# VH-VL binders against SHC-transforming protein 3 (SHC3), part 24

Target 1, 186 residues: SHC-transforming protein 3 (SHC3), of Homo sapiens (Human) (q92529r149to334)
Amino acid sequence: LGPGVTYVVKYLGCIEVLRSMRSLDFSTRTQITREAISRVCEAVPGAKGAFKKRKPPSKMLSSILGKSNLQFAGMSISLTISTASLNLRTPDSKQIIANHHMRSISFASGGDPDTTDYVAYVAKDPVNRRACHILECCDGLAQDVIGSIGQAFELRFKQYLQCPTKIPALHDRMQSLDEPWTEEEG
Short names: E, the ipSAE of ESMFold2; O, the ipSAE of OpenDDE; V2, 0.75 times the mean of E and O plus 0.25 times the DockQ between their complexes.

## First folded at step 19 (VH-VL; framework fv_reozalimab_arm2)

Design g1 (from j5 with heavy chain R98K F114W; at its last look DockQ between E and O 0.33; V2 from the best seeds 0.47)
Fold by OpenDDE, look of step 19:
Structure g1 (fold): chain C 186 residues (1-186), chain A 128 residues (1-128), chain B 110 residues (1-110)
Amino acid sequence: as target 1 above (186 residues)
Amino acid sequence: QVQLVQSGAEVKKPGSSVKVSCKASGYTFTRYAISWVRQAPGQGLEWMGRINPNSGGTNYAQKFQGRVTITADKSTSTAYMELSSLRSEDTAVYYCAKEYIGSIYNPSYETDYWFDYWGQGTTVTVSS
Amino acid sequence: QSVLTQPPSASGTPGQRVTISCSGSSSNIGSNTVNWYQQLPGTAPKLLIYSNNQRPRGVPDRFSGSKSGTSASLAISGLQSEDEADYYCAAWDDSLSGYVFGGGIKLTVL
């Protein structure tokens, strides 16, 4: 991906995820992101009501999804996808909304026929803790975005495999996601 | 609209090579992998391999390892599958298929993949 | 031999419910999502079900997918004549680092 790929998308905000994605099965992870999209879209004025008749959220999903942070919701942003991070910036001020290191991203979903215009990803950051971030990606852009995320993950994984000396056991890789961001007191 | 258009039918002799093309349109070619799947007459689907058009990274089925080469030309949005040392058993319809990534789980890099679009198929006949 | 196992044939009458099975292992169905493809005679395969139980746009709700353990199932309710086709289950296999198909089931509508 070199310097990365940049998309112009709409940021809709995020919703806290109270459980580690690692502790969940794949089906549940997908359901969480879908539910997150639904909740955030309902909360953000002008968000295209993408959601057909909502099945009532399961009690389980309600227990996993926390409070929404709608700071910057509805803003057009520049999304840069690289092997290093997802970088979200305002187009005009170049203000960083979020910079999520790839290691901090646990799950990404997008372009599903039911949510064709949305990409959701779960990331850890100091501001939102563990949260599902929602991007509105119109006109088929959602598929391109999720594809780019996938490619970035794949490339990173390949790079990791090429450096065999540091292959942490699968267990160690999983633990690194649960390690609290130790503020390096600098 | 997404389209995958494959090259025409081929008749080949045993021991020769065949190269089938798959021209993609209607989406960003470099964002999705292309898989090749073949189907012998009256038989099931058999996955041969895939390519990431952006990186050029490939995966091959073990059965075809060393005999199949999958390539992609970004400038023309075209994927290619070359199969060498052809045998009668290679007589089949060959399909290219676009992969779709639904979800990705990190750190295991578990991905949810499926083929959302298929080419029309290319018949390759290997006969003496 | 196909990595995923499917019965070679199934049949049903119009309006009947038919279930098509797919069996795999821990490295494919056990750890990855299952997709289903429909192939009409003389045509390329078409995506029917993705991610175990999701229907693409245009696929009728009478088609449903399920997964349990190392097995998957496609159910067709209200069988119609147009459903006569070959059906393939498919999944990624972690051990093979590749995509695998079932052997396919020929569904006949009587």
Scores: ipSAE 0.624, ipTM 0.818, lowest interface PAE 0.5, mean pLDDT 89
Fold by ESMFold2, look of step 19:
Structure g1 (fold): chain C 186 residues (1-186), chain A 128 residues (1-128), chain B 110 residues (1-110)
Amino acid sequence: as target 1 above (186 residues)
Amino acid sequence: QVQLVQSGAEVKKPGSSVKVSCKASGYTFTRYAISWVRQAPGQGLEWMGRINPNSGGTNYAQKFQGRVTITADKSTSTAYMELSSLRSEDTAVYYCAKEYIGSIYNPSYETDYWFDYWGQGTTVTVSS
Amino acid sequence: QSVLTQPPSASGTPGQRVTISCSGSSSNIGSNTVNWYQQLPGTAPKLLIYSNNQRPRGVPDRFSGSKSGTSASLAISGLQSEDEADYYCAAWDDSLSGYVFGGGIKLTVL
């Protein structure tokens, strides 16, 4: 019943997802998150411009993505990942940007390994309905973030079904991770 | 550029052990798991196991349980695979590979991950 | 006998389309994504297709992957001499708690 793991990441915003992830195949879910990252990055000042040379999105992807919400775009935030939720707070922890319970999160994806440090996840909340939330993670941190999200999914799934762990090494991450430099960022 | 550089070829006798190294560069070593895969002459690929270099946690294929030990040294960004009680059938090329976690579907914990970068391979020959 | 079943070989002529098959079960291909690796003679394997049908940077679009039920396919259109290689499908297997490969298909370009 640990407190989870906390990362400092940049919140880029979210974009509404107009169809349930359950109704889509795995490849389409991944393509939606890639397109969502691209659209939100185009809209946010100071986001890395690695997506300028992309081809136009398909009509299918365009029909699945809706309006962007950039209210907190570009802000460094504290992301806490636990078996209960993904919690997004301002750096001083005075304001909750979002709190998504595990049951409300349907899909998570790491960014492309070559040029981008992004994690996207699809969740429901009262403000944004079903939306894909985009996080910009620094050097190598994206894999830690997606791994921790996956561990939280797995632990919650196993509590429901009592099944063996698919990724045992990631299971240990929730127990041993420390949060260095929480007051000092580089 | 991500690189995985493995130690040189080994010739071993039956019953002995071999330890192959895999030096990683071009990425943050502790942030990605390392898998080991072998390939006997004229045969296919066979997954042996993996390690999370950050936690030290391992997972081994059932065939190699009790004979394989995978370790990692954070200070040198190097993973190791040690195979004991060698037999002639263990003659193979041994590869290390970097894992990447892709997408995860929550309701069924359906995931993908793949090996995006591979070492050059280490030939281990087991003969008398 | 590998966990994922591939025929041992396939052949085609330059310019033709070749389909390379891979059969699994509900505990591997049916539950998790399929990846494909290309191994040129004397070299390490190289990631060719990930997440069922995604191409890494630098892999041409004449390589395409698909998955249906417990089976997967790799299609190569416009076959070229440099495509002569071994091709492996792979996936995580829930029952074995391990990553599994097909036996490999040696593709010959005639």
Scores: ipSAE 0.413, ipTM 0.736, lowest interface PAE 1.8, mean pLDDT 82
ESMFold2 (binder alone), look of step 19: mean pLDDT 91; pTM 0.935

Design g2 (from r6 with heavy chain G102S; at its last look DockQ between E and O 0.57; V2 from the best seeds 0.66)
Fold by ESMFold2, look of step 19:
Structure g2 (fold): chain C 186 residues (1-186), chain A 128 residues (1-128), chain B 110 residues (1-110)
Amino acid sequence: as target 1 above (186 residues)
Amino acid sequence: QVQLVQSGAEVKKPGSSVKVSCKASGYTFTRYAISWVRQAPGQGLEWMGRINPSSGTANYAQKFQGRVTITADKSTSTAYMELSSLRSEDTAVYYCAREYISSIYNPSYETDYWFDYWGQGTTVTVSS
Amino acid sequence: QSVLTQPPSASGTPGQRVTISCSGSSSNIGSKTVNWYQQLPGTAPKLLIYSNNQRPKGVPDRFSGSKSGTSASLAISGLQSEDEADYYCAAWDDSLSGYVFGGGIKLTVL
């Protein structure tokens, strides 16, 4: 994980998340990200494969998602995952799509077993606020991607557990993810 | 087609060791973790531990810590589970299973996953 | 015994609906998703339900799952003789730092 691992994936876009992940139970977080995948894929022409119709979500679940941002939809990107951030660039590195520091990322989810090519993550940034970002990862790559994200989450959590003031450090970590607006931290 | 093919049945003496293999095909081996689950005769399923083939990192259920070693060989796409100091209670069918990571929560690091594909099982009999 | 409690057996008649229960705690079912595995006699387990109530490809819609609080249920409608199997609930448990299975329930189709 030192300099990070890099994947080439398709960026499908993002959709605003109107509730903090901390305010939701674990299974609800997963349901929201799965619904976000479905909505963004419906909005992007040429998203891979026909969807099997999912059961419509509850009104409360669907009301947690806001407006989509499809500015870079369908673009092949270079995703670099490190303990510091998730960095999204064009493969030739001409353009920076997003740089999400680990303090600003709360949750990651894979797709259903029937739609295994997707990874979604919830992050804050100045452009998209709190949003769920959708990645299409071909040829079974999705599980490697979410596994690498999980490794980054785990390593930072282990660092927290070694802190002499563990309770205050966990509180600070959670507060930065719960704030409505946050600046990117380097 | 995703397949997990395990080595054949073993008959072992108490105090010896057994090493069960699990050869993966139909997917990129290093992209999915492998778990090991056993089932004694007439008993339920019992999770033993897991390996991340990419990093080689293994995690074990506390009950088996110190007796089980789980490894992976990237070059042959094969996971292994070795159980030492065998006793009659270790007589069981041993399964390998592929993990699918569902979701991960960062602030407190919580992970959900399940097993989407299973090997056929390897019967290990420990008899005197 | 497992931290996930299931009755040891259940039975039903072809065509009927059967409900199988699973009881856990806040360290597992209460905070994590529940999965269900079917094990036909002499075979490996098979994923039946994931994420509390979702069916993988190839699982008939007569199988359904639900979760409330620290308890989960698997319902089988239109029971068939081929449904005779062992059924396991499963979830991650934070206190054990491990994946746990219920004790299993043997379903007999009369």
Scores: ipSAE 0.695, ipTM 0.798, lowest interface PAE 0.6, mean pLDDT 85
Fold by OpenDDE, look of step 19:
Structure g2 (fold): chain C 186 residues (1-186), chain A 128 residues (1-128), chain B 110 residues (1-110)
Amino acid sequence: as target 1 above (186 residues)
Amino acid sequence: QVQLVQSGAEVKKPGSSVKVSCKASGYTFTRYAISWVRQAPGQGLEWMGRINPSSGTANYAQKFQGRVTITADKSTSTAYMELSSLRSEDTAVYYCAREYISSIYNPSYETDYWFDYWGQGTTVTVSS
Amino acid sequence: QSVLTQPPSASGTPGQRVTISCSGSSSNIGSKTVNWYQQLPGTAPKLLIYSNNQRPKGVPDRFSGSKSGTSASLAISGLQSEDEADYYCAAWDDSLSGYVFGGGIKLTVL
């Protein structure tokens, strides 16, 4: 990816994820992101809710998804995808909305027929804790975005495999994602 | 519209090499991995390997390791599969296919992906 | 021999429901999603089902996928003559670090 790939997308906000992705199976992770997309789109005015009649969310999913943060919702942003991070910035002011280090991102999903115009990813940050961030990516861009994220993940994973001596075991990597942000008591 | 167009049929002698091309169009070439799958006459599908066109990183099925080389040219949006030391058993239709990844679990790179577009296939015949 | 096991053939009459099975292991179907491909005679494979039970755009709702344990199943309701094809299940295999296919089932519409 070199310096990274940049897309112009719409940020819709995020929703808190109360459970570690590590503790969930892959199917459940996917369901969480889909539900997150649905909830955020319903909450944001003007979001193209191409939501097919979704089955009522399972009790389980409802217990995993917390409150939404709709700060910056509806804004056009510049999304830069690299092996280092997902960087979300306003196009005009270059204000950073979010800078999620790749190590803090646990899961990404989107662009499939049910969520054609949306990409969701789960990340940890000091502001939102663990949250699923929702991006509106129109005109087929969602597939490109999720593809780029996937490539970034793949490259990072391969780099890890090439340098096994310096990197904690996969198990340790997974644990690092669950490490609580120690509030530096300043 | 997404299209994968492969090179024409090949007739090769045992011990020789064949290089099949797959030209992609209708999408950003570097955003999707390309897989190669072959099918011997009257047989099932067999995955050979894949390439990430962005990084140039290829992965191969163990069966073909050391004998297959998969490459990609970004400038022409073309993927290539070269198979060396050809045998009669390599007679098959060879397909390129685009990988679509819908979900990724980052720590382990566990993915949910499928082949959403296929080339038309390239017949390779190995005969003495 | 294919890593995923499928019966070599199946048949049905128009309007019937046919079920095609796919058996794997914990390293593939047991831990990964299953995709299904349809291959009409003389053509390239086409994606039929993805992620165990999802239909791509343009695939009729009479096609359905399911997964349980280390096995997957494709069900075709209201069988039609145009459904005569080969059907392949597929999944990633962690032990092989590669994508694997079933042996394929030839479905004949009688």
Scores: ipSAE 0.680, ipTM 0.849, lowest interface PAE 0.5, mean pLDDT 90
ESMFold2 (binder alone), look of step 19: mean pLDDT 91; pTM 0.936

Design g3 (from m1 with light chain K32N; at its last look DockQ between E and O 0.38; V2 from the best seeds 0.56)
Fold by ESMFold2, look of step 19:
Structure g3 (fold): chain C 186 residues (1-186), chain A 128 residues (1-128), chain B 110 residues (1-110)
Amino acid sequence: as target 1 above (186 residues)
Amino acid sequence: QVQLVQSGAEVKKPGSSVKVSCKASGYTFTRYAISWVRQAPGQGLEWMGRINPNSGGTNYAQKFQGRVTITADKSTSTAYMELSSLRSEDTAVYYCAREYIGSIYNPSYETDYWFDYWGQGTTVTVSS
Amino acid sequence: QSVLTQPPSASGTPGQRVTISCSGSSSNIGSNTVNWYQQLPGTAPKLLIYSNNQRPKGVPDRFSGSKSGTSASLAISGLQSEDEADYYCAAWDDSLSGYVFGGGIKLTVL
């Protein structure tokens, strides 16, 4: 499947998002991903214990987050990030589990200070329903993953607007998304 | 526990150079960029530049371009900042800090970016 | 001259609410999130507020941040003597391709 950068991560599941990210301010978007991580981690055995306790949902967050979907929860997956999509495949890379087009992804988070092993992203599914998808990325890998997603967002934005790049660190964290490469074991 | 431990205080003469080290521990060094920030006595914080330790890629504030060199040694998990052609106005405390990428809003590319851990600071005094 | 503008000082008495301002431009605060750093005398800065208004663990809820257009504010309610410090706003600047700080504000608790 086309050029990009590939990571092996754990898919924890997703939670329906009942409002458009455009209708929310930045800090509310971040709180949505934090709460989504907490709820999915609580529901998935063997997830890291960053949010093992049940936190009472805020009234605002309970109106924004819907039902969880734990299909494939806890599965190790190959995540390929390109300017076209986030592509999720089986570990042998023979089956596509999900393909989320870059236009359908509105927001991504590398976690906040208490969820640094997680990446969450909000995407629309094929039936035009929004969900927040949760990835567990061990050993600091979450920063590489969010950096690559950010580079893909920037490159897509630049392609449509001809704007200069925003974050120089994202340009040189790894090979270009337009070039093939294999992530080496660290 | 994440720690950034910097080298000790230095006294320098004008026209010389100083090289400050910043040793990282408690995390995977190549996963996070390191910035350098200085603070003259009684003054505010001033960003000097940064390095991606994995690639060696750097960015410098225009004020320091040509005088500052930031490097990283992956094998020792140590970043370095060297400032040349020192002047008395370069008397300051020099900090290293770890960068963190938070969240990114795709449509407008609004980015959340901060320094989550700081070194203890290194006092550099430039005196004739 | 700092890229972000802050008043040089502020003061208050214990129990008061104080508000600290920060002014920027469309290339920094207008386009990217604002962070705040607290610096006690003789110590390194520490992250106080991230993502405009979020608190890291250990920062009490009497600290709050906000952002409007190209300006940001840090509010401290129930002022305590331990809050005496320097406070810096900061953001990424798109045009400079670098991180920028305000000039800092010295908060005195009387």
Scores: ipSAE 0.425, ipTM 0.752, lowest interface PAE 2.0, mean pLDDT 83
Fold by OpenDDE, look of step 19:
Structure g3 (fold): chain C 186 residues (1-186), chain A 128 residues (1-128), chain B 110 residues (1-110)
Amino acid sequence: as target 1 above (186 residues)
Amino acid sequence: QVQLVQSGAEVKKPGSSVKVSCKASGYTFTRYAISWVRQAPGQGLEWMGRINPNSGGTNYAQKFQGRVTITADKSTSTAYMELSSLRSEDTAVYYCAREYIGSIYNPSYETDYWFDYWGQGTTVTVSS
Amino acid sequence: QSVLTQPPSASGTPGQRVTISCSGSSSNIGSNTVNWYQQLPGTAPKLLIYSNNQRPKGVPDRFSGSKSGTSASLAISGLQSEDEADYYCAAWDDSLSGYVFGGGIKLTVL
């Protein structure tokens, strides 16, 4: 990916995820992101509410999804995807909305046939803790975005495999995602 | 409506090459990867490779490496599959399919991909 | 030989429940989601199940998918004559960096 790939997308905000993605099965992870998309789209004015009649959220999903942060919701942003991070910036002011290190991103979704215009990803940051971030990506751009994220994940994974000496056991790799961001006091 | 329309049937001699086209419509062509899958008579489905039409990035099945070339023309929204050094065993129906990326789990890289739309298929017959 | 293993044939009577199996390895089904495709005679494959257990629009709820470990299963409840088709499981394979299919099962409705 070199310096990374940049997309112009709409940021819709995020919703807190109260459970670690690693503790969940794939089906549940998918359901969480779908529900997150739905909730955020309902909360943001002008979001294409094309969500058909929602089945009532399961009690389980309601217990996993917390409060929404709609700061910067509805803004056009520059999304830069690299092997290092997902960087979200305002186009005009170059203000950083979020910089999520790839290590902090646990799950990314391009939705399903009913949510083709959205990308959701779960990341840890000091502001939102663990949250699902929602991007509106129109005209099929969502597939490019999720594809790029996937490529970044893959490249990182390959790089990790090439450095056999530090292959922490799968268990240790999963634990590193749960380690609190120790602020390196520098 | 999303449609993938493939080129017509081909009859080829051994050692020759065949190029099958797949014209996409009803969506932004550059946003979705296209895969090629073949099916020999009375046999199962076999994945050959894929292309990202935007980047031109390709993946090929090892079995076809060096013999298959997948390309995409953005201007015409058309994907192509060229298979060279044809053999009788290459007699099959060849399908193009649109790939959808659902979800990806990090760091294990558990992936969720599927083919949501298929072309009608192109019959390629290799006969001496 | 197909990377994913399926029985070559299955049969059932109308109204019965039929289960079609698919077995793989840690590099495919074990680490990636499973999809199912239906192929009617003389037609292109159609997506039947995606992401292990999700149904596309238009697919009846009598079709269901499941995954456990390195195996997947397609269940068809209330079997109908129109269900007579070939069924293929599929998954991404990490070791091959490619998509893999099962050998396909011919389902006959008696």
Scores: ipSAE 0.802, ipTM 0.900, lowest interface PAE 0.5, mean pLDDT 91
ESMFold2 (binder alone), look of step 19: mean pLDDT 91; pTM 0.938

Design g4 (from g3 with heavy chain G102S; at its last look DockQ between E and O 0.43; V2 from the best seeds 0.00; counts 0 for: pae E 2.7 > 2)
Fold by OpenDDE, look of step 19:
Structure g4 (fold): chain C 186 residues (1-186), chain A 128 residues (1-128), chain B 110 residues (1-110)
Amino acid sequence: as target 1 above (186 residues)
Amino acid sequence: QVQLVQSGAEVKKPGSSVKVSCKASGYTFTRYAISWVRQAPGQGLEWMGRINPNSGGTNYAQKFQGRVTITADKSTSTAYMELSSLRSEDTAVYYCAREYISSIYNPSYETDYWFDYWGQGTTVTVSS
Amino acid sequence: QSVLTQPPSASGTPGQRVTISCSGSSSNIGSNTVNWYQQLPGTAPKLLIYSNNQRPKGVPDRFSGSKSGTSASLAISGLQSEDEADYYCAAWDDSLSGYVFGGGIKLTVL
């Protein structure tokens, strides 16, 4: 990805995820992100709720999703995707909304037939703790965005594989995602 | 509209190589992986490998490792599959297919993806 | 031999419900989502079901997918003559680091 790929998207906010993605199966992870999209879109005025008749959320999903943070909701942002991070900035002021290091991102979903206009990803940060961030990506851009995220994940994964001496066991790699965000005292 | 258009039928001798092309249009070529799948006459589908056109990263099925080369040309939005040391058993219809990604789990890179668009297929016949 | 196991053939009469099975292992169906493809005679495969049970746009609701453990199933309700085709299950296999298909089922509508 080199310097990264940049998209212009709308940030809709985030919702707290109270459970580690590692502790969940893949199907449940997908369901969580879908539910997160639904909840945030319902909460944000003007969000195009392309929501097909939703089955009532399972009790399980309700227990996993916490409070929404709608700070910056509805804002057009510049999303830069690289092997290092997802960077969310305001286009005019270049204010950083969020900078999520790739190691802090555990799951991404979007661009599928049911959520064609949305991308969701789960990340850890000091402000939101563990949260699912929702992006509105219009005109089929969602698939491009999720594809770019996937490519970043893949490249990073390959980089790890090329450094055999540092390949933590899959278990260790997964544990690293649960490690508290230690502020690198720069 | 998304389209994958493959090159025409090939007739090859045993021991030779074949290179099949797959031209993509209607989407951003570098954003989607391309897989190659073949089907021998009267047989099932067999996955051969995939390429990320952006990075050039490839995965191959073990059966074809060392004999198959998958490449991509970004400038022409075209993916290629080259199969060497052809045998009669390689007689098949070869398909390219676009991978659609829905979800990705990090750091294991578990993905939920499927083939949403297919090429029309390329018949490769290997005969002495 | 295909990594995923499917019966070679199935049949039904118009209006019947037919179920097509797909058997795998913990490294493929057990840990990954299952997709289904329909292949009409002389044509390229078409996506029929994705993510175990999701239908693409244009696929009738009489097609449904399910997954349990290391097995998956495609159900076709209200069987129609146009449903005569080959059906393939598919999944990623973690152990092989590759995509795998079932052997395919030829569905005949009697």
Scores: ipSAE 0.558, ipTM 0.813, lowest interface PAE 0.6, mean pLDDT 89
Fold by ESMFold2, look of step 19:
Structure g4 (fold): chain C 186 residues (1-186), chain A 128 residues (1-128), chain B 110 residues (1-110)
Amino acid sequence: as target 1 above (186 residues)
Amino acid sequence: QVQLVQSGAEVKKPGSSVKVSCKASGYTFTRYAISWVRQAPGQGLEWMGRINPNSGGTNYAQKFQGRVTITADKSTSTAYMELSSLRSEDTAVYYCAREYISSIYNPSYETDYWFDYWGQGTTVTVSS
Amino acid sequence: QSVLTQPPSASGTPGQRVTISCSGSSSNIGSNTVNWYQQLPGTAPKLLIYSNNQRPKGVPDRFSGSKSGTSASLAISGLQSEDEADYYCAAWDDSLSGYVFGGGIKLTVL
């Protein structure tokens, strides 16, 4: 991505995620983020979220989500995506809503395929701990946003692999559960 | 409504080239990647490559490296696939499809994306 | 040979449950999600299952997907004549840096 890509999106808020994304399978991660979108959209005054309520999640799934933080809910923000971080700022650039180092971001997901205006990502920060942050990305922008996040993930992942030890153990380490390279668990 | 409308059937001689078009409508063209997939008669699906219409960046399947060129024209919302040095085994239906990116897991770059809308297909017949 | 392996055909009678398999490797199904496509005769493929087991809107819940290790399955319950089609599994392959499909399985409803 070079110096980063900036999008103007709507920040809907975040909701605490009580388990590590590493401890969950891919489909469960996706279900959690979709439920997080639904809960935050329902909580935001005047939000144009999922119009149709999807089926309630299992009790196990619903126990993974904690308290919402709606401090900046509904605000248009500048989202800058780079290989270093996701940076969220208010429109006048006077306030940083969040600055998530790439190593602290574990998962990004879109909304339901028939309501494609959302991107959610799970990140850890000092204010919200581990939380799912919800962005409303209108006018087909959601696919640009998640694609740029994915490109940043891929570039960081490839940079990590291209700086291995000179011993094959690094390759085996990528296949191992030991010493995960993310900070999400911390 | 999202639509991908492809150019008409083509009959080509061995050694020539073919260029298939895929016109997109009902969405913002530059915000979704376009993939090309072919299917020989009675055979399965084979991914050929993709383009990001905003940047022009492409990825090609190794089998087609050097023979396929995928391009996009932002002004007409149209993607193109050109296959050169045609042989009879290139006789197939060629599909364009829109990519939709669902989810990405960072530490292992585990991704899920699929083709949510497909063109109607373009039959290319290569014969003397 | 296709990168992902599927049996060439399967069959069932109306009302039965049919399971369609797909076998891959650690570079594809083992590391990335599996998608399924349905292709009715003479038509373009259609997305049937994404993210291993998720259904797009409009796909009946008699279709379900699952994944275990480097293998995936598509189950069709309450089989109907309209389910007669070719079914393809697909995934991204990290080693090939490309999207790969299974060879396809022709499902016949007797």
Scores: ipSAE 0.258, ipTM 0.688, lowest interface PAE 2.7, mean pLDDT 81
ESMFold2 (binder alone), look of step 19: mean pLDDT 90; pTM 0.930

